# Designs tried in a protein design chat: miniprotein binders against q6w4x9r395to579. Part 59

Target 1, 185 residues: q6w4x9r395to579
Amino acid sequence: GHCSLEGGSFVTTFDARPYRFHGTCTYILLQSPQLPEDGALMAVYDKSGVSHSETSLVAVVYLSRQDKIVISQDEVVTNNGEAKWLPYKTRNITVFRQTSTHLQMATSFGLELVVQLRPIFQAYVTVGPQFRGQTRGLCGNFNGDTTDDFTTSMGIAEGTASLFVDSWRAGNCPAALERETDPCS
Key: E = the ipSAE of ESMFold2; O = the ipSAE of OpenDDE; V2 = 0.75 times the mean of E and O plus 0.25 times the DockQ between their complexes.

## First folded at step 7 (miniprotein)

Design Q33
Fold by ESMFold2-Fast, scan of step 7:
Structure Q33 (fold): chain B 185 residues (1-185), chain A 92 residues (1-92)
Amino acid sequence: as target 1 above (185 residues)
Amino acid sequence: GDYEELFERAIELWKEAEELIKRAVEAAENGDFEKAIELLEKARELLFEAAILTYEALEHATTEEQFERIYEFARRITELIREILELAEELK
């Protein structure tokens, strides 16, 4: 399955359901028992100064008990807070430059991440067939049925993207449902 | 609508990039790898601009059909950028 985070706030789930939102938080993209050591893939959204979107993807994070790999829009790759030269290898994960504008995180456990750095920071998530029906997060549940792709962190199927997205916030952030009304712009 | 102007401009940039890519392939077939790389870099610049305009157009989509059409085009631009970057690297 394929999940994509494109532009500032456009997402296509593993079951090919497109949606968009505006939010400024870290969100869980993918949780699965197929990920080793309680692994999770997360996306950081912020107001990055990119005019084509109200909010934009600014970093992708892979977090497990051993690793916190952050790939940011400024082309810095860190693990556990320390900057790494590419290619960077751990036992099960390799981060390398695929092209002059794309980084890839390849894993031994059926997860692949490709990050476009320029012209617009965006991410592509690929998972193997072992993940089918075993994913949770913004990328959906990968069960072949788009009607329940907006399943919240509490297991409730929502009819709207906003409630779904808000349920997958990581930490104490403003709700994605809150529209910014900035009188100063 | 406002999305139409952005989207049409993006399509024109794509067409310009496609012609540069064709010329780059011809240059490479003739053994002129330096010219091929230069043409691919110009194509990449046009595709970068096309991508930005396409994502701006997505923000102005008012129907699901408009969103899907524009979004599919953005995906095509991204894939072509990857292909020409890989090709340029092989030609070095």
Scores: ipSAE 0.000, ipTM 0.186, lowest interface PAE 13.5, mean pLDDT 75

Design Q34
Fold by ESMFold2-Fast, scan of step 7:
Structure Q34 (fold): chain B 185 residues (1-185), chain A 92 residues (1-92)
Amino acid sequence: as target 1 above (185 residues)
Amino acid sequence: GDYEELFERAIELWKEAEELIKRAVEAAENGDFEKAIELLEKARELLFEASILTYRAAEHATTEEQLERIFEFARRITELIREILELAEELK
């Protein structure tokens, strides 16, 4: 399955459900028993001037008991707070320049991350079939049914993106705000 | 209107990306993997632009039918980007 983070705050889940949100926090994109050592993929959003979005993606983080790999829009890659030259390799993870405008994080456990640096910072997450029905977070549950892709961290299927997104917040940040409908007068 | 202009431009970028992917496959079949990867990279950049224009068109949509068409098209773009990522990895 594939999940994408594009154009500021637009997300398409593993079951191909598109949505948008507002928020300036770190959010859990993907958490799964298939990720070793309590691994999780996270996205950092901050305030943006991009049209049709109040916020934009500024970094992607892979966090486990051993590693905290941060790939930022400034083209800096760190692990556990230390800047790394590419290609950077650990036992199960390799971060390298895939193209002049893209970085890739390849893993031995069925997770691939591609980050576009230019013209706009964006991310693409690919997971192997072993992740089917085993994912949680902003990228959805990967169960082949889009009606429950807004399943919160408490296991409740919501009808709106704002409650779904807020439930996957990973820090002490304000709640995400869904864009309001304009007044009728 | 803005909806028609933005959506038409997104479709044009999609068609350009499809042509680049076709050329990438031809380059790979001829053993030129470096050229194939370069073309796939360009196709992905066009698809990213198409995705942005597609979501911009959604903001100007006035009917449920227009929104359904936009979201279906956005999904196809995401699927094609995934296929490009898989192809590029295979060629390395």
Scores: ipSAE 0.000, ipTM 0.163, lowest interface PAE 15.3, mean pLDDT 73

Design Q35
Fold by ESMFold2-Fast, scan of step 7:
Structure Q35 (fold): chain B 185 residues (1-185), chain A 92 residues (1-92)
Amino acid sequence: as target 1 above (185 residues)
Amino acid sequence: GDYEELFERAIELWKEAEELIKRAVEAAENGDFEKAIELLEKARELLFEAAILTYRAAEHATTEELFERIWEFARRITELIREILELAEELK
C-alpha cells in the first residue's frame, strides 16, 4: 500500500483517500503491530515558508525502542540525536541517497520511506501486504474501504479531516485549524 | 502536562482494555463469538489510544532510563494488540 504527503499539506491514505490539513505539530503517520521494536512513523508539520497561514511537512521521524531516526527538510539525518553520514545502516534499516533530490529509508520489515528534499519536502510511504488492516494514523487503516479512513485514535470514524488529524497529535501543540477543508468534502 | 500525565492516562486505558479482554474471553467461552469480537475490537481501540499517549510520553523523556521504561510499556501494548487481532480473526 502507498501513502503520500505532498504539496506541503496534502495526504493520500493507503486506501487512496485524499485530504488536507493546517496543523503545526508532530503527528502519528503510521502505527502498526507489524513494526518491530514498537516502531512508529511520525510527521512533523510547521508553518510553511512558501505561503502565509499554510503548513508544510518539515521532517519525518521513525521512532522505535532502538532508534529515533529524523530526516529533515534541511537534508540532515540523525539517529538518537546524532548526525549521520549517508549511507547510514543499522541491523534492519538503511538510509541512503536515492537521487540528488531524494532520500530512501529501506527496512527489512516491509516498510519503505522515500522523501523528496527539493523543490518541496514530501514523503512517500510503502508498506507490504502484511500491514493490510493493521495500520493506524494519518495514513489510514489500509482495509480497502475509504469510508472509515478518518478513524481517530479513539476508534471513531469521522466525516471530516480536522478531528481525525487532531486525534493523531503526538506533541504539545495547538489543535489543527477548523478552517481547513477536506478535498473530498 | 508532562510525561507523567500522559503515561498515567495510558495506564488507565490499558486497565480498561484488560477488563474488555476478560469479558471477551468469557463471551467466547460461552459461545458468543459475535460479542467476543465486538469486545476485542473495542479493547484494540483503547490500546491504540494508550500507545499514542505512551509515544507522546516517550518524546518527553529526559533520560535514557526513563525512555526505556516508557517504551517497554509501548512494547507490551503493541504485543497485546497483535495477540487480540489474531484471536479476533480466529473467532470469525
Scores: ipSAE 0.000, ipTM 0.169, lowest interface PAE 15.0, mean pLDDT 74

Design Q36
Fold by ESMFold2-Fast, scan of step 7:
Structure Q36 (fold): chain B 185 residues (1-185), chain A 91 residues (1-91)
Amino acid sequence: as target 1 above (185 residues)
Amino acid sequence: GDYEELFERAIELWKEAEELIKRAVEAAENGDFEKAIELLEKARELLFEASILTYRAAEEGDEELFERIMEFARRITELIREILELAEELK
């Protein structure tokens, strides 16, 4: 399956359900028992302009009990707070520069991440077939049925993106921003 | 506009990208790899814009068109990946 984060705040789930959201926080993009050491992929969004109330992707984070790998729009890669030179290798993860404008994170456990650095920061997530029906987060549940792709962190299927997205916040951002600032409503 | 206008604009951007891809193939066949890469990167930007319009159309549209809009989004995403891979091969 393929999940994409494009256009600042556009997301296409593993079951190809497109949506967009408003919010400036860290969100859980992908959780799965197929990820080792309680691993999770997360996306960081921030405000993209003074005359616009639009948000944009500014970093992607892979977090596990062993690693906190951050790839930022400034082309800095860190693990556990320390800057790393590419190619960077751990036991199961390799981060390398695929092209002058793209970084790739390759793993041994069926997760691939490609990050476009320029001209717009974007991310593309690929997971192997073992992840089918085994994912949670902004990328959906990968069960072949788009009608329940907006399943919240509490297990409730929603008809709209706003409650779905809000439920996947990583817990360190004020909820008031999402409720009070919606440039598309 | 409503979802029909957004979806039609997305299709227009797709058609423009297809023309750029055809020109890129011709450039590569003639050994002009620099031009081919430039054209593929331009096509990628148009498809990126098409993907944004597609999600807006999906949010505004009714259930009868929702599946077709989602299939279009999937094809756009797959083609963007193919273009990125092809551009890398040509460098």
Scores: ipSAE 0.000, ipTM 0.133, lowest interface PAE 16.9, mean pLDDT 70

Design Q37
Fold by ESMFold2-Fast, scan of step 7:
Structure Q37 (fold): chain B 185 residues (1-185), chain A 91 residues (1-91)
Amino acid sequence: as target 1 above (185 residues)
Amino acid sequence: GDYEELFERAIELWKEAEELIKRAVEAAENGDFEKAIELLEKARELLFEAAILTYRAAELGDPELFERIYEFARRITELIREILELAEELK
């Protein structure tokens, strides 16, 4: 399955459900029992003064019991707070420069991440078939049905993206803002 | 505003991507799956760039075009995967 974080604030789930993001926080993108050592993939969003949206992807984080790998829009890769030269290899993860504008994180456990650095910071997540029906987070549940892709961290299927997104906050941040519709606009 | 300039660049990238896709189809028909995948990945990158430029232009222009280009880029990603799977199966 494929999940994408594109255009600063757009997400397409593993079941191909698109939605737009408006929060400014760290969010859980992918959790699964298929990820070793309580691994999770997370996305960091912050305000953008130059992009088309209020919110832009600024970093992707892979966190486990052993590693905290951060890939930032400023083209810095760190693990556990320490800057790393590429290619960077751990036991199960290799981060390397795929092209002049793209970094790749390859793993031994069926997860692949490609990050576009320029012209806009974007991320593409690929998971193997072992992840089917075993994912949770912003990328959805990968069960072949888009109607329940907005399943919150509490296990409730929501009809709207805002409550779904808010439930996957990983940091001490304010709730995502809902766009207020003017009754007379 | 420079939305017209962004839109023109997006169209240019779209046309370049179309030519790469045509070349990729030809390469695949000749059994050169490595070349086909390389060309499709380049086309996908150009389409994502075109979508972003279209989105920037859409703050001053037509947002519907953004969605169509982005969806087409995702379909190219699916095609790349299918060709990779086919290439592995045929080896």
Scores: ipSAE 0.000, ipTM 0.139, lowest interface PAE 16.2, mean pLDDT 72

Design Q38
Fold by ESMFold2-Fast, scan of step 7:
Structure Q38 (fold): chain B 185 residues (1-185), chain A 92 residues (1-92)
Amino acid sequence: as target 1 above (185 residues)
Amino acid sequence: GDYEELFERAIELWKEAEELIKRAVEAAENGDFEKAIELLEKAEELLFEASILTYRALEHATTEEQFERIMEFARRIQELIREIYELAEELK
């Protein structure tokens, strides 16, 4: 299956359902029992420079019990907070420069990530057939049915992208613009 | 807080990189291309470290203003790295 994060704020799920993203937090793209050591793929979104209402992808993160691999729009690759020279290899993961503008993260467990660094930061996620019906997150559930691709973190199928996206929020969120200055005690 | 501490450290590395780039330009103007390249390589190293700290500060940002400030700074880091590459190309 293929999931894509393109044009700054567009997502196409594993079941080929397109939607637009309007968040500014860290979100879970993909969780699955097929990922070793409680692995998860995450995306960081922030405001774009053109309009305050627009959002764009700024980093992709692979997190497990052993690794926190970050690929940012700054063209920096880190693991557990330390910059890594490419190609970077672990037992099950290799990060390397595929072209002058693209990085690839290849794994032994059926997950592949390609990140376009220039001219616009974009990500492409590929998963093997073992992931069918066993994924959750912004990339959908990979069950061949697009009508339930907006399944929230609580297992509820939503009719709109907004509630779906909000349910997969993992952190790094800005404070609400209209937050009251005098909170109740 | 973590946001302020990480961001301030990133800014300090940025300032060091700017000084190294200035010294690289001076070395190139004096015909010392080997030293110019060495200084540009050191500046690039500092900017990669600044990018890492900038991303870490982004994880601790909680307001729209903080996000905008960090994203603007990340853009400046990318522009300065691009300037390093352009300068290195001119020294061939």
Scores: ipSAE 0.000, ipTM 0.114, lowest interface PAE 15.7, mean pLDDT 72

Design Q39
Fold by ESMFold2-Fast, scan of step 7:
Structure Q39 (fold): chain B 185 residues (1-185), chain A 92 residues (1-92)
Amino acid sequence: as target 1 above (185 residues)
Amino acid sequence: GDYEELFERAIELWKEAEELIKRAVEAAENGDFEKAIELLEKAYELLFEASILTYRALDHATTEEQFERILEFARRILELIREILELAEELK
């Protein structure tokens, strides 16, 4: 399954449901029992410098009991707070420069991450079939049904992207929900 | 190979979407906003399908040139999707 974080604030879930949001926080992108050592993939969004209401992806984080790998838009890769030279290899994870503008994080457990650094910071997440129906977070639940892709951290299917996104905030931050224009409001 | 097949399919969907967008702009210029919105919605669906095929092509890229080309194409698709959504909202 494929999930993308593109154009600064566009997300396409593993079940191919597209949405956009305007938030400034660290969000849980992917949690799954298939990830070793209580692993999770997270996305950091911050305010865009070109517009008052725009936000953009600024870093991707892989966090487990052993590792906190941060890949940021300034092209720095850290693990547990220490800057690393590429290629960087752990037991199950390798981070390397695939091209002059792209980094790849390859794993032994069915997760692949490609990060475009320039001209726009973007991320592409690929998971193997073992993850089907076993994912939670902004990338959706990967169950083949788009109608419940907005399942919150509490297990409730929401009708709006803003409630869904806010439920996956990781930590304390002042991310405000943006009201959507709809026929019923 | 799979890269070429997926990328070619994505380009075909992009071309179909561009034609629908052109027709939508013409409909809007003639005052037919309902038809314009309908055509933009169809273009939107084709572009998201093209985006998914683009991500799948990434799994089969074997050269730096192939990889950079497909990611640039993905970026262009998402920019166009944004523009379509904004235009459709203006025409409601």
Scores: ipSAE 0.000, ipTM 0.124, lowest interface PAE 16.5, mean pLDDT 73

Design Q40
Fold by ESMFold2-Fast, scan of step 7:
Structure Q40 (fold): chain B 185 residues (1-185), chain A 92 residues (1-92)
Amino acid sequence: as target 1 above (185 residues)
Amino acid sequence: GDYEEWLKRAEELFERAIELWKEAVEAAENGDFEKARELLFEAAILTYEAAELAAEAEEHATTEEQEERAEELFDRIYEFARRITELIREIL
């Protein structure tokens, strides 16, 4: 399955459900029992520096008990607060420059992340078949059915993106803006 | 907002994005890869701006016909956005 965060406000889930939101928070993109050591992939959104959106993606975070890997729009990669030169390698994760505009985080556990740095900071998440029906977060539940892709952190399927997105906030920050849309619903 | 204003702005930016993409292709064919890159980056930015405007038009539609027109425009813009960003990944 493939999930994408594009253009600053657009998300397409693993089951190909598109939606839009505006928010300034860290959001859980992906949680799964398939991720080692309570791993989670998260997205940080802030006020947009680009004209196409009010808010935009500014960093992607992989957090586990061992690692906090942050890839930011300013092309800095840190782990546990320390800046790292690329290629950066841990036991199960390698972060490297794939192209002049793209970084890749490859893992041994069936998760791949590609980040476009320029001209717009965007993220692409790929998961192996072992994740099917075992994901939660902004990227959806990966069960082959788009009708329940807006499953909140409380396990409730919502018809709108706003309640879904707000349920996946991590940390102490405001609710997503009420101007969100669902262009393909 | 005014549905028609959002829709018109989306159409205008999308047309400009397509023109920049064509200029980028021409620059690449002439061997000017730095100019091609700059134009392709501008095309991508304008394409996503157009997508946001089309989404705003859809949100402010007051009739089913207006909503359908905005949705069709959004789909065309977003598919172009996906293709141009894939091209950026593959050639740059």
Scores: ipSAE 0.542, ipTM 0.809, lowest interface PAE 1.9, mean pLDDT 83

Design Q41
Fold by ESMFold2-Fast, scan of step 7:
Structure Q41 (fold): chain B 185 residues (1-185), chain A 92 residues (1-92)
Amino acid sequence: as target 1 above (185 residues)
Amino acid sequence: GDYEEWLKRAEELFERAIELWKEAVEAAENGDFEKARELLFEAAILTYEAAELADEAAEHATTEEQDERAAELLERIYEFARRITELIREIL
């Protein structure tokens, strides 16, 4: 299965459901029992361009009990807060420069990540079939049915992307509904 | 598609992945590690796509023999994916 984060704020799930959001937080992109050491893939979104309403992907994070690998749009790779020179190897993960504009994170457990650095920061996630029906997060549940791709962290299928996205926030960020700028509305 | 169609497509993608891996080994032997990594990345994508098709074949299996054939193909595909990952590590 393939999940993509493109054009700053567009996501296409493993079941090929496209959506867009305008949050500025760290979000759970992929959680699965197939990921070792309680692993999870996360996406960081922040303000982009001229408008405060425009957001874009600024970093991708792989977090487990052993590792916190951050790949950022400024081409810095860190693990557990320490900058790493590429190629960077751990027991199960290798991060390397595939081309002048792309980094790859290869794993031994069926997860592959390709990050495009230029001209716009984008990410492409590939998972093996052992992940089918075993994924949670912004990339969807990978069960072949797009009607429940907006399943929240509480297990509720939503009709809108905004509630779905907000349910997968990580860290102390305001929900989209709390970002009203005009109290006279 | 039916079982045979899914299984055949899985086998075809797996064979293409193996050919890319062979090209990657040749590139690495010639010291072209950037080309080798690019080819291994393409082989990995095709390998996981082949696994998805083999898994789909298993879902459409109507006999124990069909289910066993799909499972055996999946096992070979995952063993191959592990070899791709190991080669990527070695040539870095």
Scores: ipSAE 0.000, ipTM 0.132, lowest interface PAE 16.4, mean pLDDT 73

Design Q42 (at its last look DockQ between E and O 0.01; V2 from the best seeds 0.00; counts 0 for: pae O 7.5 > 1.5, placed apart)
Fold by ESMFold2, look of step 8:
Structure Q42 (fold): chain B 185 residues (1-185), chain A 92 residues (1-92)
Amino acid sequence: as target 1 above (185 residues)
Amino acid sequence: GDYEEWLKRAEELFERAIELWKEAVEAAENGDFEKARELLFEASILTYRAAELADEAEEHATTEEQEERADELFERIMEFARRITELIREIL
């Protein structure tokens, strides 16, 4: 399954359902019992432009009981707050520079993360088939059905991306906002 | 109407992004990777901006024809964005 965070504000779920949102918060991208040590993948969004409603992806975080790996747009990788030189390896995770513009986090448990650093900070999440029907978060539930991909943290299917996204906040943050643009400006 | 304004602007940005991409490909084929990088970075930014405008057009569509046209444009733009990303990853 593939989930992507692109263009600063676009998400495509494991079931290929696209949506867009704006918000300044950390959000849960992926939780699953297939991730060891209560692992979760999270995305950090922050203000990116002149408008208050312009936000974009600034970091991706893998959090478990043992690790807090942060890959940020300034190209710094940390684990538990300590900066790491690449390649960086734990028992079951390797983070390395794939190209001049891309980093990769490879794992032994079926999660792969590829991060494009420039020109736009983007993330591409790949999970193995053992995750099918076993995921929660902004990347959806991976059950082959797009009609329930907007399932909230309370298990309620929503019709709008904003309510769905707000339910996956991982901190005290303002509600998500949609980007407003004037085509003539 | 705002549908027509968003769709028109999306198409204009997409066309400009395609021209920048073509110039980037030519620069890369001639070995000028610094120029190719600059052009691809700009093309990428315009492409996602065009996608935002196509998404706004679809949101404000009032007919099935308008929705289909905006959806088709959005899908073409996002596929093009993936091609730019692949080229950046390949040469940079």
Scores: ipSAE 0.283, ipTM 0.685, lowest interface PAE 3.6, mean pLDDT 84
Fold by OpenDDE base, look of step 8:
Structure Q42 (fold): chain B 185 residues (1-185), chain A 92 residues (1-92)
Amino acid sequence: as target 1 above (185 residues)
Amino acid sequence: GDYEEWLKRAEELFERAIELWKEAVEAAENGDFEKARELLFEASILTYRAAELADEAEEHATTEEQEERADELFERIMEFARRITELIREIL
């Protein structure tokens, strides 16, 4: 399954459903019992302009019992709160520079993350087949059905992205606003 | 101060997650596994929210005691996350 966060506010789920939202919060991107040590992948969005529609992805965070890895445009921060030199390696996670503009987080448990740093901060999440039907968050449930991708954290299927996205907030932040799906907007 | 506010918020969310977990266990015991799963997923998200808030509290700590308290809360929350995950695996 492939999930993408592109263009600052555009998301494509594991089931290939595209949608767009505007928010300035941290959201659960991927939660699954298949992640070790109760791991979760989160996306941090912030305001990039003056209008409510000017929001962008600014960081990706992997959090587990053993690891906290924050990938932002400028640095990679780990458990001790210090910026680390790449490559950074733990027991089952490696973060390294893939290209001049791309970082990669590789894991031994079927999760891969590629982050484009410039010119636009974007993220690409890949999960193995063992994750089918067992994922939650903004990337959807990876069950091959696009119609139920907007299932909230409480298990309610929503017709629009706004309430769906809001249900996956990892903090007390402003509500997300849904916009028309257009990768060129 | 800021530390106490963040810590309190973390604790409140954690408590809510625990309540949902209890309801989920009860539902599972009654054979309502669908309800149990829904409650567990909701509990899971609140748990992660609580964890983030605990981390935020730690960033606002001004004493070693405050840092330790925030860290301990974080560990407790993550331990609870483990329990939720295990139960989800059993019910799925």
Scores: ipSAE 0.016, ipTM 0.240, lowest interface PAE 7.5, mean pLDDT 88
Fold by ESMFold2-Fast, scan of step 7:
Structure Q42 (fold): chain B 185 residues (1-185), chain A 92 residues (1-92)
Amino acid sequence: as target 1 above (185 residues)
Amino acid sequence: GDYEEWLKRAEELFERAIELWKEAVEAAENGDFEKARELLFEASILTYRAAELADEAEEHATTEEQEERADELFERIMEFARRITELIREIL
């Protein structure tokens, strides 16, 4: 299965359901019992200071009990807060430059991440067949049915993206609808 | 109405992106990868901007037919964006 984060604000789930992302926070992109050591893939979105887009992907994070790998739009890769030179290798994960514009994180457990650095910071997530029906987060549940791809962190299938997106916030961030409290904004 | 304006703007930017992509392919075939890079980057940016405009057109649709046309355009634009991304990954 393939999930993509494109154009700063668009997400396509593992079941090929596209939606536009509206929010500025760290969000859980993928959680699964198939990921070792309580692993999770997360996406960091920030509000653009330049006009044309309300929100943009700025970093992707892989977090487990052993590792916190951050790949940022500034082309900086860290693990557990320490900057790493590429290629960077652990027992189960390798991060390397695939092309002049792409970094790849390859794993031994069926997860692959490709990050486009330029012209727009984007992410592409590939998971093996063992993940079918066993994913949760912004990338959906990977069960072959798009009608329940907006399943919240509470296990409720929503008809709209806004409640779905807000349910997958990681950490203590304001809700997307409350980003601007100024009535004239 | 708003719908027609958003849809027209999306179509215009998409046509411009396609033109830039064609120029980029020609530059790459000539071995001018610096020119190809500049053109592909511009085409990519315009393509996602066109996608945003098509998405806005859908939000302003007042009929099922308008919604369907905006959805069809959005799908074509996103598929084209994927083609540009593949070419960027292959040649740069």
Scores: ipSAE 0.553, ipTM 0.809, lowest interface PAE 1.5, mean pLDDT 81
ESMFold2 (binder alone), look of step 8: mean pLDDT 86; pTM 0.838

